# Designs tried in a protein design chat: VHH binders against q9y6x5. Part 248

Target 1, 379 residues: q9y6x5
Amino acid sequence: LPPKLLLVSFDGFRADYLKNYEFPHLQNFIKEGVLVEHVKNVFITKTFPNHYSIVTGLYEESHGIVANSMYDAVTKKHFSDSNDKDPFWWNEAVPIWVTNQLQENRSSAAAMWPGTDVPIHDTISSYFMNYNSSVSFEERLNNITMWLNNSNPPVTFATLYWEEPDASGHKYGPEDKENMSRVLKKIDDLIGDLVQRLKMLGLWENLNVIITSDHGMTQCSQDRLINLDSCIDHSYYTLIDLSPVAAILPKINRTEVYNKLKNCSPHMNVYLKEDIPNRFYYQHNDRIQPIILVADEGWTIVLNESSQKLGDHGYDNSLPSMHPFLAAHGPAFHKGYKHSTINIVDIYPMMCHILGLKPHPNNGTFGHTKCLLVDQWCI

## First folded at step 10 (VHH)

Design yd57 (framework vhh_8dlx_2)
Fold by ESMFold2-Fast, scan of step 10:
Structure yd57 (fold): chain B 379 residues (1-379), chain A 119 residues (1-119)
Amino acid sequence: as target 1 above (379 residues)
Amino acid sequence: EVQLVESGGGVVQPGRSLRLSCAASGFTVSSNWMSWVRQAPGKGLEWIGVIYSGGSTFYNPSLKSLVTISRDDSTNTLYLQMNSLRAEDTAIYYCATGKDYYSEGFDYWGKGTLVTVSS
């Protein structure tokens, strides 16, 4: 029987939530599996970019989903995260479900993971749900478990995406203990429901399950705003993305726009594209704009308005507040093992190994995850 | 002491609906999973479905379109709604749960309530 893997993402699950809140169901999962305490995500630390990095093993400049809102200078196309299903945006990489379907006589299943309702290189997930945030976790789980048990060729790779705790993190901020405790308890209950359902269906002992996230969350404030309208008039540029990483397309000379922005705020770094720090791996793609503004942690870039967000993400990927965690359980994984840190791009080659797939060239290092796996030597 | 008490059984005509109740004492129904299980005369136990602590439900695929499991946390009561009843639904119906959330076994059972589907 081929190996099977279910990849679950809880959007915006900051790694240190595990230390500051109670997760009895998740802790029971970890006790008999593995925990990676911090996953260093890719820059920018946003939903669409990092979810695509998990399943491709590539930096954003390489896979082409460089933000939740994008403009491609060569083709003059615009992308918005709300409803863009043009394969053009996703075709710069090959996600694992496509590889799974093309290398082996196997099926893939998806409940809402970004990109799974789009045909990529003329291949769409064998089973999928069109993205709709109103669909319950229960309905997503019902479909995934049905497809795992009732498919021919067999579903060997399945994904499940849930919007929390990101939505509540934005609304309440990660430091609102009362509201976040309620939200995180609900997520822990959903993890418990997931595990118990897999056990009752007889899937648990033979299924590899990864629970992870794309990024963390940091506390924002009305006292930490950067008003771009105080620095530059809208007639000088087109705004492609705003906060906390602003993507600026100049309508006049790039140097003139840069000079108007570079001293605008002590809480924002202004980069010409070629001056973006190499450590971000955020430079070599036509969808990265000529000028990029990066707000300091907890600062929000606005256009002469207040922000209602009490939490946000997208900040520097070296910040621990931006890091998610990874927990896993199943026949491929050790039991009771804790690992400190991996890179989010390392998840892809690990998953390819578990599924017996040849990975496409990627930025991950298999050696970083080998201590998690029972069939590998950990030195 | 954990106690489960089923009620709502009786004689019902084919094609009709019936709702069964399970009153729990000694524990909170929302803290654990709760299942419904039935046993037809001369047959083995057949699992109907479960409601988990978080409120999500999962049903035996053979029965999914015919049954709904719900609970009222304020009254600590579990329900089984059955629609389009057939003669083959004649059985003793039990509510059951494990000793804890992670238990796969049915450690606690009610005494059962008999449902007879007949004219």
Scores: ipSAE 0.000, ipTM 0.376, lowest interface PAE 13.3, mean pLDDT 90

Design yd58 (framework vhh_8dlx_2)
Fold by ESMFold2-Fast, scan of step 10:
Structure yd58 (fold): chain B 379 residues (1-379), chain A 119 residues (1-119)
Amino acid sequence: as target 1 above (379 residues)
Amino acid sequence: EVQLVESGGGVVQPGRSLRLSCAASGFTVSSNWMGWVRQAPGKGLEWIGYIYSGGSTFYNPSLKSLVTISRDDSTNTLYLQMNSLRAEDTAIYYCATGKDYYSEGFDYWGKGTLVTVSS
């Protein structure tokens, strides 16, 4: 039988939640599998960018999903609606489900993973659900397990996405122990249900399962606001994205806009596009605006208003609070192995190896993940 | 020993078509993956597309309607067909392949062939 892989994402699952809360079901999963304690995600540390990096192995400047809100300077198109189905935004990369379907006539299945309900390179996931946040985890899991049993042609790659704990992390903040404990216990129960259903359906023994996330979460406060209106008048620029990374399109001379912004707050950095730090890999794309503002951890950029968010993400990817984890179980993986850190772009070439697929050129390094795999030497 | 030799470059007028060839030796093109990458003056590397061992092709979306990658297994040759050439297509074009089927990227590159689109 060809190898099978299920990739599961719990949005906004900060790595250190594993140390501060109990996860009996996830711990049983890890005991017989592998754990990567920290995954260094890509900048900016937002949902759409990082989910697309997981499945392409590319930095945001290379795959083209550079933010959750974007403007393309060449075509003058706007990506401001998370339900935008225009393939234009997604076509700068080849995600793994496209590769899976076009090599060896295999099928892919998807429950809500960003990009899977869009035809990319004229190819859409063989089985998919249109994005709808109201659809329960149980319904997503029922569809995925049904599709994994399809043999004509066989489903070898499946994805499942869930919006928590990100939604609650924003609402309560990661330091709210009472509310976060309740939310994280529910997620652990969902992991338990997932494992039990795969076992009862006879899928567990032959299936590789990866559980990961796109980013973490940091505590915000109404005491840590940067009012952009105190820095610059609205007539000087068009705002493409606001917080915690603001994307500024100047209406006047770029240098003049930069000079008005550069010393406005001690709690944000202001960059001309060509001066964005190389370590971010966030420069070479028409969807990255001429001026980028980066708020310090826990600070929120606002337009003369209060923020309702008690938690947020999007900050510098070197911050441990922005890092998710990765756990995996299955015939491809060692049992009881812990690894300290990988880059989020390393997940893609690892998944290609497990599935026997030729990876598209990417920014990941297979050597970083080979210690997780039973068919590799850890030297 | 893997060798890749590009040919077919030169000066071409805007709006015309051009086909580049890449002669491979030291490995079989049908059992490996191959691709085309270009570098315009003063710019970084830009991938054009590649072909897998089974014959499936993948293209840079910005170039998909303008290029076609094909191979001739009997002559061990890879081709890049380019249509509607523009001044911005002026670049050195490289043929590249991975060391083996499981290589993470391009391990072997040709020396490149210059395409100049002018007048």
Scores: ipSAE 0.000, ipTM 0.137, lowest interface PAE 18.9, mean pLDDT 88

Design yd59 (framework vhh_8dlx_2)
Fold by ESMFold2-Fast, scan of step 10:
Structure yd59 (fold): chain B 379 residues (1-379), chain A 119 residues (1-119)
Amino acid sequence: as target 1 above (379 residues)
Amino acid sequence: EVQLVESGGGVVQPGRSLRLSCAASGFTVSSNWMGWVRQAPGKGLEWIGLIYSGGSTFYNPSLKSLVTISRDDSTNTLYLQMNSLRAEDTAIYYCATGKDYYSEGFDYWGKGTLVTVSS
């Protein structure tokens, strides 16, 4: 029977939460598996971009999901959370579930992972749930385990997405130990439920399971606001995305808009598209706007108003607060091995190797994950 | 000492609903996973479903649309709600739990409660 993989994401699970809170169920999972302490995600450090990078192995400029809100200058289309079902936005890359279904006579299953309810290159996940944040973790897990156990052709790649601890990280901020302790304990219990269910179904010993996240979280404050309205009038530009990375489409000369913005705040970097630092790999796509503003960690860009968010993400991907972790267990992985860091784009070629798939060209380096795998030499 | 006491069984007409209760002592229901298993006369054990410590539920696919498992942490009680009962649902119903959260099976069982579905 072909190898099987379940990829699980807990949105906004900052890597250092593992050191600051107790996770008895996750620690038991790690004890007989592997842990990567930090995963360096892609810029910008947001949900849709990073989830798509995990399953394509590509930087955002290459896979085309460059933000949670986008404008495409060539087609003049607008992307938002409410219209994410247009395949146009997702067709610049081939995610692993599409490759799984096309290269092998196998099925894919998905519970809420971004992009899985959209036909991409005329292929949709064999089994999927339309995105709905109100659907419980239990219902998502019930469907995934049923599909893993009862499908023909067999489900060999499955994904499961959960919105916490991101929602609570935004609401309370990551430094609220009392509220975050409660939220993280509930997540640990869900991990315990997942492991126990896989054991009861006889899936645990033969299934590869990856638990990861897309980004971290940093503390924000009403004392750290950048009022964009104090810099420039709305008549000069169209705002495509606001905070902490603002995407500016000029209505007048680009240089004139840049000159109005460049000295507005010491807590914000202003870039013309061609001047965006190469290390971000955030330049070569029509959906990246002519001027990009990048707020310093913990600073929020606003339009003459207060922000209710006590935590946020989207900041520079070199910041440890923006990094998630990766834990894995199963026949492909060593037992009790800890690794310091990998890039989030490295997950895709590793998953292709585990499933026996030929990866599409990607920005990951398979060598970075070799030490995690039992069938590879760690050199 | 772990004790599980089932109640709520009896004679019920086909097509009707019935709720079984399981009173737990010697441990807290929210700290362990718990489940329901039945045995029809002359048949083997058939698991119905379970609820994990965190509250997630998992059901036998053959029974999923007909049953609901819930618990009341304040009374330390597990429940099984059954709808659209048929003659083949006649069985002894057992409440069960593992000795610890990671147990791969039922270590502690109640004595069972008999459900008879007949006209």
Scores: ipSAE 0.000, ipTM 0.285, lowest interface PAE 15.1, mean pLDDT 89

Design yd6 (framework vhh_8dlx_2)
Fold by ESMFold2-Fast, scan of step 10:
Structure yd6 (fold): chain B 379 residues (1-379), chain A 119 residues (1-119)
Amino acid sequence: as target 1 above (379 residues)
Amino acid sequence: EVQLVESGGGVVQPGRSLRLSCAASGFTVSSEWMGWVRQAPGKGLEWIGDIYSGGSTFYNPSLKSLVTISRDDSTNTLYLQMNSLRAEDTAIYYCATGKDYYSEGFDYWGKGTLVTVSS
């Protein structure tokens, strides 16, 4: 019987929510499993980039999903629709479901994880749902569990994605304790439903389950806006992405655009592509624009308008507010073990190990996650 | 213990062909999957293709018509054949293996061999 893994993502689940709110179902899951308190994500701290880093083990400059809105300078293509099914955007890396299907003659199943409804290297997840935010968590879970029980070749890798608490984090901000408490309690109830469903179907004892997220959330304000129109006229550049990391494609000389931007606000850093800090690993890709603007935590870049976002993400990946957590349960994992920090790129080689797959070259370090695993030497 | 040594790089004219070699030691190439990855100046890592223990090959679709991966199990050597070279193929080419679970952020890689495509 081959090992099985279900990877679950709750978008925008900031790590410190675990300290500030009660999660009885998640706490029971962790009590009999493992918890990584902080996962250091990749820059930029956005949904599509980090979800693809989880399943490839690569920095964004290497896997090619460098933002949620992108422009490729070589092909002149634009990526702005989250339902865009052009494989071009995803083909710079090999995600784990492709490796799973090619190495072991096994099946993969997916409920809404970014990239799973796209054929990548001529391989699409064996069972998948076309992305639709209106589909309930219950329907996603019903499909995943059906495929885990009724597939040939067997489904050994499955993914499940849910849009909360990200959507509510944007709308209310993470400091709105009343609204966030309601949203997070609902998520905890969904975790309880997940565990109960797996138990009733006889899957729980033999299935490895990882619950994680792509990024956190920070509080924004109408008092913390950077008006880009006060810095530079829009005739000088094409805007590829706006906030909190602006991607600027100059229509005139790059140095002239840089000089107009560099001292415009004390609350953003302006980088020529070659000057982007090495620690971001965000430089070596044609989809990274010639100038990027990085807003300080909690600051929003706008075009002569107010922003109604009370929470946002995309900021510096060294910020604890941008970090998610990772919890896991199953035969591969220790019980009652807590670990402080891993890198989000470390999840991929760990998952390859659990599934018995040979990982593609990646930026993760297996040694960072070995203490979570029962079959590893943790000394 | 595990070592990969790439060779065959150098300066080559556009439109020509070039064959890179990767000499492996510390493991048997036929028992592991192996691949080629390159990094052009100013770009991230670009996967070229893999060969699996059974001999099956898989390629980056953008490069599939331009490259061929093969191995000689008797000499424990991996090859990358490149045809119709263009300036955009200028890169450091790395040989890699998937046996590794303790690579400090990467599978076992060689130090790379530089290919420069110029007049």
Scores: ipSAE 0.000, ipTM 0.145, lowest interface PAE 21.1, mean pLDDT 88

Design yd60 (framework vhh_8dlx_2)
Fold by ESMFold2-Fast, scan of step 10:
Structure yd60 (fold): chain B 379 residues (1-379), chain A 119 residues (1-119)
Amino acid sequence: as target 1 above (379 residues)
Amino acid sequence: EVQLVESGGGVVQPGRSLRLSCAASGFTVSSNWMGWVRQAPGKGLEWIGSIYSGGSTFYNPSLKSLVTISRDDSTNTLYLQMNSLRAEDTAIYYCATGKDYYSEGFDYWGKGTLVTVSS
């Protein structure tokens, strides 16, 4: 039987939540597996971009999902809905489930992972669920485990996505210990259910399971707002994305728009596309707009209004508050090993190695993850 | 080599309309933003309006009701339609383009075409 891998994402699970809250089920998982304490994600630190980076091993400028809201000025196409099924947005990369299915005698399964309900290079996940946030974790888990246990050709790669703790992180902010404790306890209970179900179905001993996330969360405030309408009249530009990274398409001379924005607030950086810092790897794609605004951590860009967000993400990927973690268990992984940091793009070549797949060219480095694996030498 | 050649200028009577053309070569007009600029005798350059690569137009607010910019992508040609011409519209009219979609200001200019509004 070929190796099998289940990749699980809890959206917006900030790495230091592990140190500030109790997770009895997750800690039992880690005790018999591996933990990477911080995963350095890609910029911008948003859901769709980072989920696609996990499964392609590419920076956003290379895989083409550069934001949760995107505009292509040449084709005049807009992407702003999680139900957008146009392959155009996803075709700049080949995700791992596509490569897995192109190998002889392999299937993939997906419960809500971004992109898995879209045909990419004319290939859709063998088994999948159309994205619907109202579908319970239990239903997603039931479908995944059914497909893992009853498929021919066998499902060797499966994904499972859950929207929490991101939704609650936005609503309450990460510093609301009472509400975040309640949400994170529910997530730990879901991890317990996942492990219990895999054990009861005879899958646990032979399945590799990765639990990770796409980004963290930082505290926002009504005292930390940047009013874009006080900087520039909205008639001079088209707004493609707002906060905390604003994507600006000028309707007039780009320099005039830039000059109106550049000194408006000490709490945001204003970049012409070619001046975006090289360390972000966020420049070489037509979906990246001519002017990008990057708010300082905890600051929200608004249009002459208050923000109801008490938490947000999308900020500089060097910020520890933006980092998720990675935990893993299974025959490919050591037991009781802790590692400090990897890059989120490193997950893809590691997963390809576990599955015996030849990876597409990518920005990850296999050497960064080899100490997690039993079939590799660690210095 | 980028070349822009304006045509359609001449003498017109006040109150009449005139359409200027700009033939572009060495680049594709649908891939770049383009505009019209004029210079009246003894005065500075005055921006008239621009058309973006995607086809959206933006005009000098002082002139918007009097002019329309359009293009024909199949013939690689830019147009300026002017209505209700007045003596003050007497100027050399230039078409211009940036080097790419995100270019600032005008990198390439035509030689211009003279429009004289007189009775």
Scores: ipSAE 0.000, ipTM 0.099, lowest interface PAE 23.4, mean pLDDT 88

Design yd61 (framework vhh_8dlx_2)
Fold by ESMFold2-Fast, scan of step 10:
Structure yd61 (fold): chain B 379 residues (1-379), chain A 119 residues (1-119)
Amino acid sequence: as target 1 above (379 residues)
Amino acid sequence: EVQLVESGGGVVQPGRSLRLSCAASGFTVSSNWMGWVRQAPGKGLEWIGNIYSGGSTFYNPSLKSLVTISRDDSTNTLYLQMNSLRAEDTAIYYCATGKDYYSEGFDYWGKGTLVTVSS
């Protein structure tokens, strides 16, 4: 029987939450599986980019989902979380569910993972749910487990996405211990529910399960605002994305816009596209705008207004506050093994190995995840 | 000491509804998971569904539209609501729980309550 993999994402689950809060269900999952303490995500540390990097193994400049808000100058198309279903945006890469369906006589199933309700290279996940934030975790899990047990050809790759703790992280901020404790306990209960559901259905011992996230969260404040209107007039540029990474499309000479911005705030770095640090791997795509502004951790870029967000993400991917974790359990994984760090792009070639798929060219390094796997030699 | 006591069984006519109760003592239902299992005469155990610490419910797919599991945390009581009862629903109904949330099966069982569906 072919190997099976369920990939689960809890959006915005910062790695150090594991050390500062109690997760009895997740800790039991880890005890009998593996834990990667920090996953170094891709820049920009945002939801759509990082979820697509997990399933393609590519940096954002390579897979084309370079932000949660994008503009294409040639076609004049705009991408956002409310306008994300045009295949144009997703066709610069081949996600793992497409490869799974095309290389073998296999099916894929998806409950809300970004991109799974879009035909990519004319291929859509065999079973999927159209994105709807109102659909409960229980309904998503019910559909995934039904498809894992009752599909021909068999579902071998399944994904499950949940919006918490990201939504609460934005609302309360990660330093609100009372509210975050309540939210994280609920997530731990959902993890327990997931594990117990798989055990009762007879799936647990033969299914590989990865629990991960796309990014972390950092505390913001009304005392840490950067007002762009104090730097430059709206008539000089079109704003493509705002905070904490602003994407600026100049309406006048690029150098003049750059000169108005470069000394505006000590808490913001201003880059011409060609000067963006190489370590970000965020330059070689036409969807990356001519000027990029990067706020320092915990600072919010605003347009002559207050911000209501007490937590945010999108910051420099070297920041530990931006890092998620990865935990995994199943026949492919060692038991009781802890690993310090991998890159988020390393997840894709590892998943391809587990499923027996030939990976598309990617930015991940299989060697970084070898120590997690029972069929590999660890150096 | 963990104890589970089922009640609410009896003779019911086909097409009717019935609600079973399970009073739990020796542990807190909101900190663990609980389920319902039945055994028809001369047959094996058939799992009906579970309710977990967070309140999520999961059902045997063959029974999902016919049953509802709920609990009252203030009285530490589990319920099974059954609708559109058929003769084949005749069975002893057990409530059960694991020794902890991580157990793969049921470690503690009640003595069961008999439901007979006949006219």
Scores: ipSAE 0.000, ipTM 0.275, lowest interface PAE 16.7, mean pLDDT 90

